VHH binders against q9y6x5. Designs and how they scored, part 148

Target 1, 379 residues: q9y6x5
Amino acid sequence: LPPKLLLVSFDGFRADYLKNYEFPHLQNFIKEGVLVEHVKNVFITKTFPNHYSIVTGLYEESHGIVANSMYDAVTKKHFSDSNDKDPFWWNEAVPIWVTNQLQENRSSAAAMWPGTDVPIHDTISSYFMNYNSSVSFEERLNNITMWLNNSNPPVTFATLYWEEPDASGHKYGPEDKENMSRVLKKIDDLIGDLVQRLKMLGLWENLNVIITSDHGMTQCSQDRLINLDSCIDHSYYTLIDLSPVAAILPKINRTEVYNKLKNCSPHMNVYLKEDIPNRFYYQHNDRIQPIILVADEGWTIVLNESSQKLGDHGYDNSLPSMHPFLAAHGPAFHKGYKHSTINIVDIYPMMCHILGLKPHPNNGTFGHTKCLLVDQWCI

## First folded at step 7 (VHH)

Design w44 (framework vhh_7uia_1)
Fold by ESMFold2-Fast, scan of step 7:
Structure w44 (fold): chain B 379 residues (1-379), chain A 126 residues (1-126)
Amino acid sequence: as target 1 above (379 residues)
Amino acid sequence: QLQLVETGGGLVKPGGSLRLSCVVSGFTFSSYAMAWVRQAPGKELEWVSSISGSGGSTYYEDSVKGRFTISTDNAKNTLYLQMSSLKPEDTAVYYCARAEYTVEGSGTYWEPFDYWGQGTQVTVSS
């Protein structure tokens, strides 16, 4: 019987929400499984980059999804228009569902995980749903469980993505306890539905389930704005990405653009590409622009306007507010074990081990996740 | 200075049509993705449709595909939603929204919207 794994992401689930709100269903899941309290994500701390890092084990500069909006200087392609499903953007890495399908005569299934509706290295997830945010969690779950039970060759790797609590985190901000408590309670109820569905279908005892997220959320304010138009006229550059990490493509001399920006705000760091801190692992890719602006936590970069966004992410990955958690349950995992911290790139080699796959070269360290696994020596 | 102003809502019978307009000012319209989001009575916000800044990519919620068409007129800084074959279930307040430099997938954006209009009421009733 091949091992099976379901990977679930709740977008924008900040790790410390677990300590500030009640999650009875998630707590029952953790009681008979494992919890990693903090997952240190990759920079920039945004949805597409981190979701692709989870399934490739690579830093963004290595897998090529370096932002949610991108420009490739070599090919002159833009990633935000009609070419958003162009395989070109995703082909710098091999995600786990592709490896799963190619190594072991196995199938993969996907409900909305970023990249799963795109052929990557001429391989698309065996079963998938085209991305549509209006499709309910229940419909995504129904499709995933159907494919886990009714597929030939068998589905051994499945993914499920949900947009909350990210959408509400942006709208209300993580400090809005009244609105966030309602949103997080609904998510906990969805986790309860997930577990109940798997039990009713006889999948629960033999399925490994990971529940994680791509990033956290921090509080923003109209009192914490950086007006880029106060620093430089828009005629001097093309803006590839805005906030909280701005990607600047100069139309004039790079040094002149840098000099206009470097002292613009005490709440923003301005980097020439070669000066981006090594700890970010955010430099060695043609899609990283010649000048990058990094706003301080809770600050929003704007173009002579206000922002209604009360929460945001994308900030420095050393910030605890940017960190998600990881919980897991199944035959591969210990019961009742808590671990403090892993890197988000460590998830990929752990998943490869559980599925019996040979991982592609990656930036994760299998040793960091050994204590979670029953078949490993922890010490 | 930044404004999003929706117009075109109203009362319509099932099977009827309406065109919503959103006139924007205070930013470079063609540089941002735009969306229509609705809120039905007693329900949460629901994404309806999105369009890229270039107008080259359009995305729709499954229940409105073939009935609604999103478009832009960059010369007029205006976003449109042409609604046809309206159903009672389409009754909602419709908001236009701006998205900051984000990737567009089939059916929505991964990042939320940073600016919203005041909304326009659409009521489908016989």
Scores: ipSAE 0.000, ipTM 0.324, lowest interface PAE 13.6, mean pLDDT 88

Design w45 (framework vhh_7uia_1)
Fold by ESMFold2-Fast, scan of step 7:
Structure w45 (fold): chain B 379 residues (1-379), chain A 125 residues (1-125)
Amino acid sequence: as target 1 above (379 residues)
Amino acid sequence: QLQLVETGGGLVKPGGSLRLSCVVSGFTFSSYAMAWVRQAPGKELEWVSSISGSGGSTYYEDSVKGRFTISTDNAKNTLYLQMSSLKPEDTAVYYCARAEYKFSTGSEYWPFDYWGQGTQVTVSS
């Protein structure tokens, strides 16, 4: 019987939530599985980029989903402006569900994971749901478990995406203990429902399950705003993305735009594309704009107005507040093992190993995840 | 100051049409996604429709697809919602809202940071 893997993402699940709130169902999951306390995500620490990095093992400059709003100067196409289903944006990489379908006689299933409703290299997930935020977790779970049990060729790789706790993290901020406690308890109950459903269907003992997230969340404030309109007139540039990483396309000489921006606020860094720090791996792609502004943690870039946003992400990936966790259970994983840190790009080669797939060239290091796996030695 | 002012609500019979308008001031209109959100008596807020800051993309809740059309007139700083084939279930206070994030299929979908006062739409025979 081929190995099976279900990859679950709870968007915006900051790693230290595990230490500050009670998760009885998740704790029971971890007790008989593994926990990675911190996952170092890729820059920028946004939803689409990091979800695509999980399933490709690539930095954003390599897989091409460099932000949630993008402009490609070569083709003059715009992303998140009626064309997120254009394969053009997704074709710079091969996600694991495509590899799963093409290397073996296997199917893939998807409930809302970013990119799974798009044909990538002429291959779409065998079973999928078109993205709709109004679809309940229960309906997504019902479809995924139905496909895992009733597919030919068999579904061996399945994904499930849920928008919380990200939506509430933005609305209330991660430091609102009352509201975040309610939201996180509901997520823990959903994890309990997931495990119970898999047990009732006889899938639990033979299915590898990974629960992870794409990024964390940091507290924002109306007292921490950077007004871009006080720095530069709108006639000098086109704004491709705003906050907390602003993507600036100059309408005049790049150096003139840079000079207007470089000393505007002590709470943001201004980079010419070639000066973006190498550690970000955020430089070598036509979709990365000529000037990038990076706000300091908790600061919001605005256009001559206030923001009521209480939480955000997208910040420097070295910040612990931007880090998610990874928990896993199943025949491939040790029981009761705790690991400190992996890179988010390491998840892809680990998943390929579990599924018996040959990984495409990637930025992950299999050695970083060896200690999680029963068929490997921690040396 | 930043303001969003809705007009155009009223009483209409089932199957009728109505156009809502929202005039904005105090911010760069085309730099933000704009939305229409409604609230029926005793119910939670329900997102209806959104338009991207560039004006190129429109998004609709399933129950209103094919019946409602969102549009902008940037020269007038005005957001519109053209409603047709109205149903009693469409009865609500309709709010114009500014989206804090640009619309995508990810986490940028919510929250809204500024709201108008609302305009009442009543669909009754």
Scores: ipSAE 0.000, ipTM 0.151, lowest interface PAE 18.3, mean pLDDT 88

Design w46 (framework vhh_7uia_1)
Fold by ESMFold2-Fast, scan of step 7:
Structure w46 (fold): chain B 379 residues (1-379), chain A 125 residues (1-125)
Amino acid sequence: as target 1 above (379 residues)
Amino acid sequence: QLQLVETGGGLVKPGGSLRLSCVVSGFTFSSYAMAWVRQAPGKELEWVSSISGSGGSTYYEDSVKGRFTISTDNAKNTLYLQMSSLKPEDTAVYYCARGEYKFLTGDYWEPFDYWGQGTQVTVSS
């Protein structure tokens, strides 16, 4: 029987939450598994882009999900909400569940992971749930475990997505110890429930489980706003995405728009597309707009309105506040091993190795994750 | 060896709040599902809320949803029921109970093995 893998994401789980709060269930999981303390995500540090990078091993410019809100200059299509189901947006890459189903004639199962309710290259996850934020974690877990135990062909790759602690991180900000303590304790309890459910169903000893996240969270404030309306009139551009990375499509000369914006705020970097730093790997895609504005950590770009957001993400991926962690347990992983850092694009080739799949060309480096695996040498 | 001890009941006015506690001994409740069950005067036992041993999954009877919150503290081996917006119909003896874990649709329907002695909650008209 082929090896099995369950990939779990808790949206917006900042890596340093692990050192500032107690996680008894997660600590028990790690004791007999592995922990990567920091995962360096891709730019921009947003939900859709990073979730797709985890399952494709590609930078955003390569997989095409370059933001949570996008415009394609060639086709003139808009992706203006997080629930766009047009396969066009997702077809620039092949996610691991598609490869799993096509390469080895195995099944995939999905509970809410971004992209799994969309046919990609005419292939949709064998078992999936249409995205609905009102569906409980336990219902998602019940479906995933049922599909792992009772499928033909067998489910060998399964995904599970949960919206917290991202939603509470935005509402309260990561510095709100009282509210974040409550939210993170609940997440640790969900991890305990997950482990207990897998043990009761006889899955625990033979299933590889990865628990990770797409990004972190940083504190915002009403005192740290950049009012774009103070620098440029709305009639000169179309706004594709706002904050903390603004995507600007000029309606007049690009250089004139750039000149109006470049001195707007000392807390914002303004880039022509060709001048975007190479380290971001955020340039070579038609969905990346001619002018990109990048706010400094904790600053919010607004349009003559106040922001009620106390936490946000999307900032420079070099910032530790934007980094998630990765924990894993199962027959493929060492026990009690701690690793400092990997790149989020490295997760895909590692998962392909565990499942015995040939990876599509990707930006990850398998060597970065080999120390986590029992069948590899760590030099 | 197995003991469940409930505290925190009392007399409260409509719209008020109470927090019930159940301290368990003789077992690690992270291995079991825990529940609050109540019995109003002259009525049968009614399930109120359940929580998985890890505390991750919670379930509520429809009449208490949004008003009651069930939680655990595994380090203290303690189960809690935070009750708010209390109504006269919430008047009952509240029992904590241990049960077999079985969650399929969000309902906890397994029988309960061990019960505490109960704590009285009275909501005055």
Scores: ipSAE 0.000, ipTM 0.155, lowest interface PAE 21.6, mean pLDDT 87

Design w47 (framework vhh_7uia_1)
Fold by ESMFold2-Fast, scan of step 7:
Structure w47 (fold): chain B 379 residues (1-379), chain A 125 residues (1-125)
Amino acid sequence: as target 1 above (379 residues)
Amino acid sequence: QLQLVETGGGLVKPGGSLRLSCVVSGFTFSSYAMAWVRQAPGKELEWVSSISGSGGSTYYEDSVKGRFTISTDNAKNTLYLQMSSLKPEDTAVYYCARAEYLTGSGSYWEPFDYWGQGTQVTVSS
């Protein structure tokens, strides 16, 4: 029987939450599996880019989902203003469910992972749900477990996405201990429900399960705002993305726009595209705009209005507050093993190994995840 | 001082029409996407429709496509949902919601950060 893998994402689950709150169900999962304490995500530390990096093993400049709002300079297409189910945006990479389905006698299933409701390289997930934020975790879990148990050819790769704790992180901020405690306890209960459902259906013993996230969360404040309108007039540029990474498309000479923006705020770095730090791997794509503004942690870029957002992400990927964790359980994984850090792009080649798939060229390093796996030697 | 106030709900026969309105204050539409989300009796929240801050992109749940139209009037700071060919299955409390931007299929990947109180729509003979 081919190996099976369920990949679960809880959006915005900051790694440090594991140290500040109690997670009895997640701790039981980890006790019998593995924990990676920090996952260094890709820049920018946003939902769509990082979810696509997990399933492709590529930096954003390579897979083409460079932000949650994008403009392509060559084709003149707008992601936020166009059909976001247009395969054009997703076709610069091959996600793992596409590769999985190209093997004989294999299917994929998806409950709302970004890109799974789009035909990518003429291949859509065998079973999927169109993205709809109003659909409950229970309904998503019911569909995934039904497909894992009742599909021919068998579902060998499945994904499950949930919007929390990101929703509450934005609303309350990660420093609101009372509200975050309530939200994180609810997530832990959902993890308990997941494990119980898999056990009840006879799936638990032979299924590899990864629980991870795309990014963390940092505290924001009305005292930490950068008003872009105080720096430059709207007539000089088109705004492609706002905060905390602003994507600027100049309507006049690029140098003139840069000169108006540089030194406008001590809490914002202004980069010409070619000057973006190499460590970000955020330069070589037509969807990356000529000028990028990067706010310092906890600072929000606004357009002459107040922001009531108390938490945000998208900041420098070297910041521990932006890092998620990874926990895993199943026949491929050691029991009771803890690992310090991996890169988010390392998850893809690890998953390919578990499923017996040949990975597409990628930015991950299989050696970084070897210590997690029972069939590998670790030093 | 940020507020979303829904009006326009009521009783209507199957095949009828209603127009829902949501008056917003404390922010501008150009910086935020807007959505209509409904909750039928005994059911969970269901996304209905979204519109981008620019007004250039509109999205609909498959069950309402061709029957409902989402629009904005920036001068009045008002979001609308024009509902036609109403069915008993459309009976729900309809909520106006705000998000920072539209992503995915027009259903938000980022959570809504403000919700109105809701307005009741009942479709029955």
Scores: ipSAE 0.005, ipTM 0.352, lowest interface PAE 10.4, mean pLDDT 88

Design w48 (framework vhh_7uia_1)
Fold by ESMFold2-Fast, scan of step 7:
Structure w48 (fold): chain B 379 residues (1-379), chain A 125 residues (1-125)
Amino acid sequence: as target 1 above (379 residues)
Amino acid sequence: QLQLVETGGGLVKPGGSLRLSCVVSGFTFSSYAMAWVRQAPGKELEWVSSISGSGGSTYYEDSVKGRFTISTDNAKNTLYLQMSSLKPEDTAVYYCARAEYSLWGSGEYSPFDYWGQGTQVTVSS
């Protein structure tokens, strides 16, 4: 009778949305489960880094997915669409689906979670879908539930990833209450569909379900642009990542590039790699570039003006606007319990405990999540 | 300055075909994902299709899958949209757009930082 866990991510679901919009299906889920109001994610507050932190329990400098766009100075490789499935980028950590398959001889299933269509340490998720943003939530849900009900060895760990509300958050901005209300209602309806599907198939009572996200969203504006070209010419550097955290690879002397950038804007901090604040845990990896620019919340770094995006993320992980939430339901979890805050790296050791797996060394603290669990003592 | 210039729009009958072109200047074309986004009269902007900077990955809105093909010619700094089996519902202004460098795989409405002027496509009997 192995325990089972389904991990669901709605990309870019800012914790504060729960206070400002109605979620009848999510509220019913929480009423009979647990809610963590804020999850403090890792820096930088981007999709691939934080999704990999959830399943490894590691800071980005440790797991190696340090941005959505990366350059490795040692191997001269670029993280691009042609290298998206290169195991090189993912091999600095062991995600939970790999541990699940290797320690217990159980199966894992995945619908689009970042990294699950890649062989990591020569192990790929037992059942998976090649990443394709055009595949509907309904098709992803159908495949996950089919695999949960029809697998030998049994699927004990399953993941489901959905790109909204992140895509709409970028398009409309989180302050567009009319458009965001419509988008978030649709997501709540998808949560209702998920619960109904699990009940219909007889999975609901024996399955642990976690609903979470990787980051939040903040409002951007044409009035809050930092024009990098006003301070430095393109011939001096290679741009590895742009906004709101710019990754700069100097083509000339690093000090000369730093001096051109350091006073460029009052709304941007410029760091030499060794001077990046320790609290970010964003320094000890070859994929972190020699100079990092960090824009203030709501500011966009551009090349020669104009940005159409009205919302963005990637900013300082201390900002509440960057925080997602975590909700969970199932036999491992208390009913009707509310918790204030955990770190996103704490999710991994909690999931390992639920599944009976020995976690790899990680940056999470099991004590932070023990109050959520029925088999743990907490006061 | 960055510039995106669309051409190839026009009036066609239902079931017809058109090829849209977008010539870009002022940036390294292969370093950015590119997209086609459309706006029908009185409606919001709708993402149609995207292509990665390498040209290796393509993505499509469900309503255009199997009918539209996105492609690039890096030597000409040109993005194309081959449209076939056109429907009246495809009537819109079509914009060429550059996707943000650090964002990829963000679903149907990926954020875009630079846009062209647009080209009108009208499908009517």
Scores: ipSAE 0.000, ipTM 0.198, lowest interface PAE 16.6, mean pLDDT 88

Design w49 (framework vhh_7uia_1)
Fold by ESMFold2-Fast, scan of step 7:
Structure w49 (fold): chain B 379 residues (1-379), chain A 125 residues (1-125)
Amino acid sequence: as target 1 above (379 residues)
Amino acid sequence: QLQLVETGGGLVKPGGSLRLSCVVSGFTFSSYAMAWVRQAPGKELEWVSSISGSGGSTYYEDSVKGRFTISTDNAKNTLYLQMSSLKPEDTAVYYCARAEYGSGSYWDLSPFDYWGQGTQVTVSS
């Protein structure tokens, strides 16, 4: 029987939540599996970019989903909710479900993972749900488990996406213990439901399950605002993305716009595209704008107005507050093993190995995940 | 100056219909997602529905799906919520809210950065 893998994402699950709150169901999952305490995500630390990096093993400049709001200077296309199903935005990479379907006679299944309801290189996930935030975790899980148990060709790769704790992290901030404890307990209960469902259906012993996230969350404040309108008039530029990484498309000479912005705030770094730090791997794509503004952790860029957000992400990927975790269980994984750190791009080649797929060229390093796997030499 | 003004609330009987409007000024819909959020007496704020600035993507809380329709008229800078088959449980103050693009999950639209003053909807026989 071919190996099977279920990849689960809880959006915005900051790694240190595991240390600050109790997760009895997740702890039981980890006890018989593996835990990676920190996953270093890609820049910018946003939902669409990092979810696509998990399934492609590529930096954002390479896979083309460089932000949640984008403009492509070559084609003059704008990325928004209304055109999230345009394959143009997703076609710069080959996600693992496409590779899974094309290399072997295998099926993929998806419940809401970004990109899975889009035909990419003329291939859409064999089974999928059109994105709808109103669909419960239970309904997503029921569909995934049904497809894992009753498919021909067999479903060997499945994904499941859940919007929390990201939404609550933004609304309440990660330091709101009362609200975050309620939200995180609910997530732990959902993990318990997941494990129980897989056991009930006879899937648990033969299925590899990865639970991870795309980014973390940091505390914001009304006392930490950068008013972009105080520095530059709207007539000089088009705003492609605002906060905490602003993407600026100049309407006048780029140097003039840069000079107006470079002294705008002590809590913001202003980069010409070619001066963006190499460590970000955020330069070589037409969707990365000529000027990028990067706010310091916990600072919000605004347009002459207040912000009600108490939490945010998108900041420098070296910040521990931006890091998620990874937990896994199944026949491919050791039991009771704890690992300190991997890069988010390392998840893709590990998943390809588990599924027996030849990975597309990628930025991950298989060696970083070897100690998690029973069929690999660690020492 | 940024302003969101809700109208269209009122008293309606169970099974009835009502249309809420929110006129916005000081920004354009194309740069923001818009939402309706409600608060029942003595309860917490509850997200009801969201729409992208382009009007292409709509999202609904499960209890209102099939009964409520969110829409925009970008030429009039107006957000609408068409409510049908109203239930006593829909009684609440309804707020028009704005969410910044590129914040959080692409689709969650719940970290709202600005709200209107609200309009009261009462469903009673």
Scores: ipSAE 0.000, ipTM 0.221, lowest interface PAE 16.3, mean pLDDT 88

Design w5 (framework vhh_7uia_1)
Fold by ESMFold2-Fast, scan of step 7:
Structure w5 (fold): chain B 379 residues (1-379), chain A 123 residues (1-123)
Amino acid sequence: as target 1 above (379 residues)
Amino acid sequence: QLQLVETGGGLVKPGGSLRLSCVVSGFTFSSYAMAWVRQAPGKELEWVSSISGSGGSTYYEDSVKGRFTISTDNAKNTLYLQMSSLKPEDTAVYYCARAEYTYSGEWTPFDYWGQGTQVTVSS
């Protein structure tokens, strides 16, 4: 019987939450599995980009989901949450569920993972739910477990996405210990529910389960605002994305717009596209705008207004506050092993190995994750 | 409990005006982005306009720019859509909706919707 894998994401689960709060259910999961303490995500540290990097093993410039709000300079198309189902935006890469379905007569199942309700290269996840934030974790879990047990061809790859703790991280900020403690306890209870459901259905001992996230969260403040309107008039540019990475499309000469912005605030860096740091791997795509502004951690770019956001992400991917974790359990994984750091792009080739799939060319390095796996030699 | 209630719809002649209101309860209004979304008979949902929790940033679909104005009154927990120069193609059920995430660029699909209010533009 082919190996099976369930990939679970809790959006915005900052790695150091594990040190500052108690997670009895997650700790029981880790005790008999593996923990990667920090996952270095891709820049920009946003939801759609990083979720697509997990399932493609590619940097954002390579897979084409370069932000949650995008403009494609070649086709003149705009991407927003209202048109995220246009396959055009997702077709620059082949996600693992497509590869899984096209190799060896296998099925994929998805509960809300970004991109899974979109036909990509004319292939949609075999079983999926159209994205709806109002659908409970319980209903998502019920559908995934039903599809894992009752499908022909067999479901060998399944995904489950949950919006917390990201929504609460934005609303309260990660330093609000009272509210974050309540939210994180609920998430730990959901992990307990997940494990119990899999045990009740006889899936637990033979299923590989990965629990991870796309990014972390940092504290924002009304005292840390960058007012873009104080630096440049709206007639000079079109704003494609705002904060904490602003994507600027000049309406006049690019150099004039750059010169108006470059000394605007000591708390943001202003880059011409060709000057974006190589370490970001955020340059070689038509959806990356001619000028990019990168706010310092905890600073919010605004347009002559206050911000209601007490937490945010999207910042420099070298920042530990932007890092999620990865925990895993199942026949492919060691028991009781802790690893310090992997890159988020390394998850894809590891998952391909577990499923016996040939990976598409990717930016991940299998060697970085081999110590997690029972069938691999590790120093 | 969370509730969004739209009012202000009705029958209007082409070139006329209407103001839609959405009264919200059960959450801190100014902490969320709010939107107007419409659905014409037999068509898909179409986003119309959004406003940040602070009220400082507004966004509009191209066909309504210059004709519609979105605004908020945080003290009254009310979202407004002022519609002018109405056209037959503006005929739809109009919904107010809350964004799941706060104003940030992390706009996700709407987590709470009102019941809708009918706008009919006909001679």
Scores: ipSAE 0.000, ipTM 0.154, lowest interface PAE 18.1, mean pLDDT 88

